# Ledger of designs, part 22: VH-VL binders against DnaJ homolog subfamily C member 27-A (dnajc27-a)

Target 1, 260 residues: DnaJ homolog subfamily C member 27-A (dnajc27-a), of Xenopus laevis (African clawed frog) (q7zyf1)
Amino acid sequence: ALRIKVISMGNAEVGKSCIIKRYCEKRFVPKYQATIGIDYGVTKVHIKDREIKVNIFDMAGHPFFYEVRNEFYKDTQGVILVYDVGHKETFESLDGWLAEMKQELGPQGNIDNIVFAVCANKIDSTKHRSVDESEGRLWSESKGFLYFETSAQSGEGINEMFQAFYSAIVDLCDNGGKRPVSAINIGFTKEQADSIRRIRNCKDSWDMLGVKPGATRDEVNKAYRKLAVLLHPDKCMAPGSEDAFKAVVNARTALLKNIK
Key: E = the ipSAE of ESMFold2; O = the ipSAE of OpenDDE; V2 = 0.75 times the mean of E and O plus 0.25 times the DockQ between their complexes.

## First folded at step 11 (VH-VL; framework fv_faricimab_arm2)

Design y24 (from y16 with heavy chain R98K, light chain K92R; at its last look DockQ between E and O 0.82; V2 from the best seeds 0.78)
Fold by OpenDDE, look of step 11:
Structure y24 (fold): chain C 260 residues (1-260), chain A 121 residues (1-121), chain B 108 residues (1-108)
Amino acid sequence: as target 1 above (260 residues)
Amino acid sequence: QVQLVQSGAEVKKPGASVKVSCKASGYSFTNYWMHWVRQAPGQGLEWMGWIYPGDSDTNYAQKFQGRVTMTRDTSISTAYMELSRLRSDDTAVYYCAKHIAVAGTWYFDLWGQGTMVTVSS
Amino acid sequence: SYVLTQPPSVSVAPGQTARITCGGNNIGRKSVHWYQQKPGQAPVLVVYKDSYRPSGIPERFSGSNSGNTATLTISRVEAGDEADYYCQVWDRSSDHYVFGGGTKLTVL
């Protein structure tokens, strides 16, 4: 039987353990080591008519456990990367988590050969969502990661995530431990993604178009045309592109009204 | 012993270039980001950029774009920072700093002793 | 660009508690790190991720972060604590590392 190693990553309280428990229920034999901040379990799953034995290491997100956690990155084939959609800081920390993994794996460790499932968790919370689906998806897909909206509480999205996640890992293994080319084909460019991110974080219309305050009408139009081509709905498949395009249109309109 | 040892003090003329070295020991040089931070006399800390020695990927502060070049020699675990077109306001102590990622954040856990660079006519 | 604001100086008597603030827009949503720098020396990490202490740093050093202000607290201040203190964050939007202006702590 194929054996795979999976770890969980993310801030404390984002629901990593809950996601795992929700899926595994009776299938998961937990051996939680509170002292070291790792819950280890083994489960069997059937993917594509194959039996897969999965070793799951649920890692605590607390800095105190770093000295222990850092030893478990090696030989990982799959990562469940989790953030809380109601707490933006948990999403913003994902880059840091990737960095931790990178530094522990070193140059010989190829993160590109690891399957990542990003879980935008706690979608059941109706009170406040601070991270939009488009933002999470753009971030994840730009890196070639799988993206899922999940609720550990209701179970929404959990089975779908794990099914896709394990399937992707099996494909990885069947491909000699290398990410399939099909998984690398992102439907949008880095430039597009960067532009969308920039536009989302812009403070004013000048910044949105990438022109200096006081720019001429021609400069504004030139900048607009460039962005319009880049973000046009017919050409850009990146998450959030439509909203970004609308924002750019509005920014242009606003600026031109004030430029004599 | 984990340490960063930098090259000695430099005196340069305006318009010249300076290259400061930082030798790492006691840890895996290629696994951690190396940053450069400078401090003008009597002033605060100013971040300049980073290099990842494992693949030579870099990120420079906007202020130094086009003037700074960060490189590494992995065979001797040494990072280099070169600053060109020097000005008087580039007079500062330049530090290399090891970066560590822990639990979704980054901080500098090890610093070199600093290299004084004086730019004077 | 993201900006961190520190008071230029703080004075405290020996044995008392010093509090050094670091202001920033929604800084409570960021991880704040603190560095101590003594004259003629390189900075030393004293607090990371808002409130954690590296090995070798006395328990007298603590940190908190909420809203728009992070605070480094030094209890039972000693003469040896006289130094410049810098807060630091990572700004995701610019992918820059940002330092505060620094605070000179004087022990009276």
Scores: ipSAE 0.875, ipTM 0.960, lowest interface PAE 0.4, mean pLDDT 93
Fold by ESMFold2, look of step 11:
Structure y24 (fold): chain C 260 residues (1-260), chain A 121 residues (1-121), chain B 108 residues (1-108)
Amino acid sequence: as target 1 above (260 residues)
Amino acid sequence: QVQLVQSGAEVKKPGASVKVSCKASGYSFTNYWMHWVRQAPGQGLEWMGWIYPGDSDTNYAQKFQGRVTMTRDTSISTAYMELSRLRSDDTAVYYCAKHIAVAGTWYFDLWGQGTMVTVSS
Amino acid sequence: SYVLTQPPSVSVAPGQTARITCGGNNIGRKSVHWYQQKPGQAPVLVVYKDSYRPSGIPERFSGSNSGNTATLTISRVEAGDEADYYCQVWDRSSDHYVFGGGTKLTVL
């Protein structure tokens, strides 16, 4: 039987353990390591008619546990990367979590050949959401990561996440430990994703179109046309492209009302 | 033992180039990003860019695009920053700095001693 | 480009508490790091990820971050704390690293 290693990553209190425990009810034999910040378990799953033995390392996200956590990155096939949709700072931390893993694996580790499942977790379903689905999905899919909306409380999305996660890991193993080319094709470009991200975070209409205050009507229209072609829903399948396109149209309209 | 040691002070004329070295010791050079940060006399810190020594990937601050080149030699654990077409306002202390990623963020945990570059006629 | 704003100077008597602010749009959603720089020396990290202290930094150094303001707090200030202090963030949209303008702490 195929044996794989998975780890959890993400800030403290984003629900990593709850997601794992919810999925593994009665099938998970945890060996408790709370004093060192690692909860280890073994479970069995069936995927593609094979029994897969999964070693799961649920790693505490607090900075205090870094010196323990850094010993568990090697030989990992899958990562469950979790943030809390109610706390944008946990989403903003995801790039730093990838950096921690990359530094501990080193250049030889080839982090690009590890399967990531990003869980946008709803810790408290009554709390106001601060990271919308399109933002989280864009970040994840632009990196070739799987993305799921999950709730450890209700169980929503958890089984679907693990099914896709393990299937992707089996595909990786069947391809000699290398990412299949088909798994990298995400249906939009880095330039499109970067533009959507920039537009979401713009402070005003000038900044959104990438022009200086005092730009002429022709400069505004030229900048607009470039973005409109790039982001048009017919040509851009990226999460959030429709909202970005609308924002660009509105920015053009607002600027042209103030220019002769 | 864990340290970054930079090359000595340089005096250059406007229009010339300068190449500052930063030798790392006591840690795995290829695993961590190396940054360059400068500080003009009496002024604050200004980030210039980074290199990842493991694969030579770079990212430069927009102000320095086209003038800065960051390289490394992994056989001697040394990073380099070259700034071309020097101006008098490039006079500054140039620091190399290692970052470390911890728990969803990263920060500069180790700094070189700094290299003064003076640009004057 | 993302901007961090610090007061140019803060003066405090020995034994008192110094507070150095770092302003930025939605800075509470970013991790803020603080560096101390004494004359003729390279910067030294004193607080990371808003409020954590590296090994060797006294407990009288602390930090907070919410809304549009991060704050470095130095309680029971000593003469040896006289230095320039810089806040720093990573800006995701530009993938750039941004320092505040620096704050000169003077211990009277």
Scores: ipSAE 0.667, ipTM 0.860, lowest interface PAE 1.3, mean pLDDT 88
ESMFold2 (binder alone), look of step 11: mean pLDDT 93; pTM 0.937

Design y25 (from y21 with heavy chain S28K; at its last look DockQ between E and O 0.80; V2 from the best seeds 0.77)
Fold by OpenDDE, look of step 11:
Structure y25 (fold): chain C 260 residues (1-260), chain A 121 residues (1-121), chain B 108 residues (1-108)
Amino acid sequence: as target 1 above (260 residues)
Amino acid sequence: QVQLVQSGAEVKKPGASVKVSCKASGYKFTNYWMHWVRQAPGQGLEWMGWIYPGDSDTNYAQKFQGRVTMTRDTSISTAYMELSRLRSDDTAVYYCAKHIAVAGTWYFDLWGQGTMVTVSS
Amino acid sequence: SYVLTQPPSVSVAPGQTARITCGGNNIGRKSVHWYQQKPGQAPVLVVYKDSYRPSGIPERFSGSNSGNTATLTISRVEAGDEADYYCQVWDKSSDHWVFGGGTKLTVL
């Protein structure tokens, strides 16, 4: 039987353990070692008519457990990366988590050969959502990661995530431990993604178009045309592109109205 | 012992270039980002950029774009920072600092002793 | 660009508690780190990720972060605590590390 190693990553209280428990109900023998901040479990799953033995290491997200956690990155084939959609800081920390992994694996540890499933968790919260789906998708897909909206509480999205996740890992293994080419082909460019990110985080219309305050009408129009080509709905498949394009149109209109 | 040892003080003329070295020991040099931070006399800390020694990927602060070049020699676990077109306001102590990523964030857990660079006519 | 604001100086008597603030827009959503720098020396990490202490740092050093203000607290201040203190954050939007202006702590 194929054996795979999976780890969970993310801030404390984002629901990593809950996601795993929700899926592994009746199948997961938790051996939680509270002293080391790692919950280890073994489960058997059937993917594509194959039996797969999965070793899951649920890692605590606290700095205190770093000295223990850092030893478990090696030989990882799959990562469940989790954030809370109601707490933006948990999403912003994802880059840091990737950095920790990179740091521990080193330059020879090719993160590109690991399957990542990003879980935007706690979607069941009726309260304030601070991270939009488009933002999460853009971030995840730009890196070649799988993206899922999940609720550990309701179970929404959990089975779908794990099925896709394990399927991708099987494909990885069948391909000699290398990411399949199909997974590398993202439907948008880095430039498009960067532009969308910039537009989303801009403070004013000048910044949105990437022109200096006081720019001429011609400069504004030139900048607009460039962005319009880049972000046009017919040409850009990146998450959030439509909203970004609308924002750019509005920014241009606003600026031109005030430029004599 | 984990440490960063920097090269000695430099005196340069305006328009010249300076290259400061930072030798790492006691840890896997290629696994951790190396940052450069400077401090003008009597002033605060200013971040200049980072390099990942494993693949030479870099990120420079916008202020230094076009003037700063960060490199590494992995064979001797040494990082280099070169600043060109020096001006008087580039007079500062330059520090290398080791990056550590922990639990979704990163900070500087180890610093070099600093290198004084004086730019004067 | 993201800006961190610190008071230029704080004075405290020996044995008392010093509080050094670091202001920033929604800084409570960021991880704040603190460095101590004594004259003629390199900075030393004293608090990371808002409230955690590196090994070797006394328990007298603590940190908090909420809203728009992060605070470094030094209890039972000693003469040896006299130094410049800098807060630091990573700004995701610019992918820059940002330092506060620094606070000089004087022990009276």
Scores: ipSAE 0.863, ipTM 0.954, lowest interface PAE 0.4, mean pLDDT 93
Fold by ESMFold2, look of step 11:
Structure y25 (fold): chain C 260 residues (1-260), chain A 121 residues (1-121), chain B 108 residues (1-108)
Amino acid sequence: as target 1 above (260 residues)
Amino acid sequence: QVQLVQSGAEVKKPGASVKVSCKASGYKFTNYWMHWVRQAPGQGLEWMGWIYPGDSDTNYAQKFQGRVTMTRDTSISTAYMELSRLRSDDTAVYYCAKHIAVAGTWYFDLWGQGTMVTVSS
Amino acid sequence: SYVLTQPPSVSVAPGQTARITCGGNNIGRKSVHWYQQKPGQAPVLVVYKDSYRPSGIPERFSGSNSGNTATLTISRVEAGDEADYYCQVWDKSSDHWVFGGGTKLTVL
């Protein structure tokens, strides 16, 4: 039987343990997070007519437990990477979590050959959402990661996530521990993704087009055309690209009304 | 003895290039990002970019794009920053700094002693 | 481009509490790190991830971060605390590391 190692990653209190507990039910009893910083469980799944034995390590996210966590990154096939949609700081921390894993694996590790399932978790379904789906999905898919909307409270999305997660891990193992070429094609470039993120977070129309206040009509139109080609729906399939394209069009219109 | 030791001070003319070295010891050089930060006299800290010594991946601040090149030699645990087409306003102390990633963030936990680069005609 | 704003200087008497602010749009959603730099020396980390203190840094150093302001607090200030202090964040949108302009702490 195929044996795989899965770890959880993400800030404290984003719902990692709740997601794992809901999926594993009685097979996972979290006891040691507060004292040791790691809880362990085993589950079996059947994927592609293969019995898969999964060792799940639920790792505490607090900085205090870094010296424990750093021993568990090696030989990992899958990562459940969790943030709380109600707390944007937990989403902003995801790049730092990837960096922790990369530094502990070192140059021999290839993080591109590890399956990531990003869980946009809704800890409290009544609380205002701080990270919209397109933002989280863009971040995840631009890195080749799986993305799921989950609810620790209701359990929504959790079984779907694990099903896709394990299927991707089996595909990885069947391809000699390397990602299949079909999993590499995400339908957009890094430049397109970066532009969408920048446009989402820009302060005004000048900033959005990348021009200085006082720019000429020609400068505005040149900046606009570059972004319009980059983000056009025929050429960009990234999450959030249509909204970014509309924003760029509106920015151009607003700027041109204010000059001449 | 975890430390970063940088090359000595340099004086350059406008239009020249400078290459500053940063030798790491006491830790796994290839596992951690190395940043370069400069500080003009009487001014604050200015981030220039990073290199990941494990694979030579780099990220440069836009201000320095096209003028800066960051490299390393893993056999001697040494990082390099080369800045070309120097101007008088490139006069600064140049630091290398190691970061460590912990629990969703990273910070510069170790700094070199700094290298003064003076650009004057 | 993300901007961090610090007061240029802060003066306190010995034994009192110094508070150095770092302003930024939604900075409470970022991890803030603080560095101390004494004249002629490289910076030294004194607080990381808003409020954590690295080993070897006196307990007098602490930090907080919420809303649009992060604060470095130095209680029972000593003459040896006189230095420049810089806040720092990572800006996801530009993928750049950003420092504040620095605050000169003067112990009277």
Scores: ipSAE 0.669, ipTM 0.826, lowest interface PAE 1.0, mean pLDDT 89
ESMFold2 (binder alone), look of step 11: mean pLDDT 93; pTM 0.933

Design y26 (from y21 with light chain S55K; at its last fold request DockQ between E and O 0.83; V2 from the best seeds 0.81)
Fold by ESMFold2, look of step 11:
Structure y26 (fold): chain C 260 residues (1-260), chain A 121 residues (1-121), chain B 108 residues (1-108)
Amino acid sequence: as target 1 above (260 residues)
Amino acid sequence: QVQLVQSGAEVKKPGASVKVSCKASGYSFTNYWMHWVRQAPGQGLEWMGWIYPGDSDTNYAQKFQGRVTMTRDTSISTAYMELSRLRSDDTAVYYCAKHIAVAGTWYFDLWGQGTMVTVSS
Amino acid sequence: SYVLTQPPSVSVAPGQTARITCGGNNIGRKSVHWYQQKPGQAPVLVVYKDSYRPKGIPERFSGSNSGNTATLTISRVEAGDEADYYCQVWDKSSDHWVFGGGTKLTVL
């Protein structure tokens, strides 16, 4: 049978273990994470006429377990990368988690040939959401990662996530350990994604259009037209592009009211 | 022994360039990002950018775009920062610093001793 | 660009507690690191990820981070703690590292 290694990544308290335990049930026994920082399980699944033996390492996110965690990054086919939608700081940490893995794999490791499933987890369904789905999806898909809305509490989205995750890993293995080009095509450019992120984080309408306060009507209109072409629904399929386009339109309107 | 050792102090005229070296020892040079941070006399720390020695990828602070170039030579485990078109307000101590990524964050766990660059006519 | 604000100076008597603040918009959503810099020396990490101490840093150094303020706390201050202290974050939107302006701790 095909044998694969999967690890979990993400801050402590985001529900990594709950997602794994709910999917694996008794086949995963969380015993050692509190003491040595790793729990291990094995499950068997069938994907695309293949029996797959999955070795799952549920890694504690606490900084004190870094010295244990750093020994488990090599030879990994899949990563379950988890944040809590109710705590924006856990989303903000995802880039640092990728950096830890890249650091430990080194330049000969090829993180681009590892399947990532990003789980936007609802660890507390009654809590106000602080990371919008489009924000999390944009971050994930711009990196070529799979994205899923999950609830460890209710189980929603978990089976769907693992099915797609394992299918992508099988495709990776069947393509000689390299991700297929079709799995990398996300339907938008880096420039489009970066523009949406910038617009989401802008302080005011001047900043949103990328013009200085006191810009002329011509300068405002030129900046607007560049962004409008970039983000127009006919040209941009990125998560959040429709809201960004509307924001740019509104920013132009607001600025032109103040310029005679 | 784990350390970062920088090149010696430099005196430059306005309009010139300076290239500061930072030799790493005692760790896998290509695995960790290298940052450059400067500190003008009596002032605070100012981040300039980083290089990943494994592939030469760089990220520069916007203030230094077009004037800074960060490079490395992996055969001697040495990082370089070059700052061009120097002006008097570039007078500062320039530090290299290694980061370590741990549990979703980064911090600078190892610093060079600093290189004083004085820009004077 | 993201801005971190620190008081320029803090004075404390030996044996007392010093608190050095680092202000930033929603800084509680970021990991805050603290560096100590003595005259003529490179900075040294004393607290990382808000509240953790590197090996070799005394337990009297502690930190917290909530809302718009992170705080470095040094209890039972010693003369050797006299230094400049900088907070630091990574700003995701710019992908830049940002330092506070620094706080000079004076031990009387």
Scores: ipSAE 0.709, ipTM 0.861, lowest interface PAE 0.9, mean pLDDT 88
Fold by OpenDDE, fold request of step 13:
Structure y26 (fold): chain C 260 residues (1-260), chain A 121 residues (1-121), chain B 108 residues (1-108)
Amino acid sequence: as target 1 above (260 residues)
Amino acid sequence: QVQLVQSGAEVKKPGASVKVSCKASGYSFTNYWMHWVRQAPGQGLEWMGWIYPGDSDTNYAQKFQGRVTMTRDTSISTAYMELSRLRSDDTAVYYCAKHIAVAGTWYFDLWGQGTMVTVSS
Amino acid sequence: SYVLTQPPSVSVAPGQTARITCGGNNIGRKSVHWYQQKPGQAPVLVVYKDSYRPKGIPERFSGSNSGNTATLTISRVEAGDEADYYCQVWDKSSDHWVFGGGTKLTVL
């Protein structure tokens, strides 16, 4: 039987353990070692008519357990990367978590050959959502990661996530441990993604169009045309592209009204 | 045992280039990002950019784009920062700093001793 | 660009508690790191991720971060604590590491 190693990572309190517990209920034999910040579980799952033995290492997100975590990155085939949709800082920390993994694996540890499932967790929270789905998807998909909206509380998205996650790992294994190119094929370009991110974070119309304050009408129009082509809804499949496009249109309109 | 050792002080003319070296020891050089930070006399710390020695990927501060080049020699665990078209306001102590990522954040846990670069006519 | 604001100087008597603030827009949602720099020396990390201490840093050093203000607290201040202190964050929007202007701590 195929044996796979899976780890979880993300900030403390984002619900990593809850996600895993929700899925494992009767599936996993959990051995929690609270003293070292690792919850270890073993389970058998059936994916594509194959039995797969899964070792899950649920890692604590606390900095004190760094020295413990660094031992578990090796030989990892799948990562459940979790953030809380109600706490933007947990989403922003995802890059740091990836960096931790990268520095521990080193240049020879090809992170590209690891399946990542990003869980936008706590979608059931009564608190205001601070990370939009489109933002989470754009970030995840731009890196070739799987993206899921999850609620450990309700169970929403959990089974779907794990099914897709394990399926992707099986595909990886069947491909000799290399991520299939098809899985890496992002439906949008880096430039598109970067533009969407930039537009989302812009505070004024000048910055949104990438022109200097006081730009001429022609400069504004030129910048608009470039972005319009890049972000056209019919051509851009990137998450958040529609909103970005609308924002660009509005920005242009606003600027042109003020430019005599 | 873990340390960063930088090259010696430099005196340059305006318009010239300076290349500062930073030799790492006691850890896996290629696994950690190396940052460069400068400090003008009596001023604060200013981030310049980073290089990942494992693949030579770089990220430069906007202010230094086009003037700064960060490189590495993995065979001798040494990072280099070259700053071109030097100006008088480039006079500063230049530091290399080791980057560590822990629990979703980044900080500099190890610093070189600094290299004084003086730009004077 | 993201900006961190520190008071230029703080003065405390030996044995007292020094508090150095670092202001930034929604800084409480960022991880703040603190560095100590003594005259003629390189900076040294004293607090990371808001409130954690590296090995070898005395327990007298602590940190907090909420809202728009991060604070480095040095209890039972000693003469040897006289230094410049810098806060630092990573800004995702610019992908830059940002330092505060630094605070000179004087032990009177």
Scores: ipSAE 0.899, ipTM 0.964, lowest interface PAE 0.4, mean pLDDT 93
ESMFold2 (binder alone), look of step 11: mean pLDDT 93; pTM 0.937
OpenDDE, look of step 11: ipSAE 0.850; ipTM 0.949
ESMFold2, look of step 12: ipSAE 0.673; ipTM 0.848
ESMFold2 (binder alone), look of step 12: mean pLDDT 93; pTM 0.929
OpenDDE, look of step 12: ipSAE 0.838; ipTM 0.944
ESMFold2, fold request of step 13: ipSAE 0.558, 0.701, 0.701; ipTM 0.787, 0.865, 0.871
ESMFold2 (binder alone), fold request of step 13: mean pLDDT 93, 93, 93; pTM 0.931, 0.929, 0.931
OpenDDE, fold request of step 13: ipSAE 0.895, 0.899; ipTM 0.963, 0.964

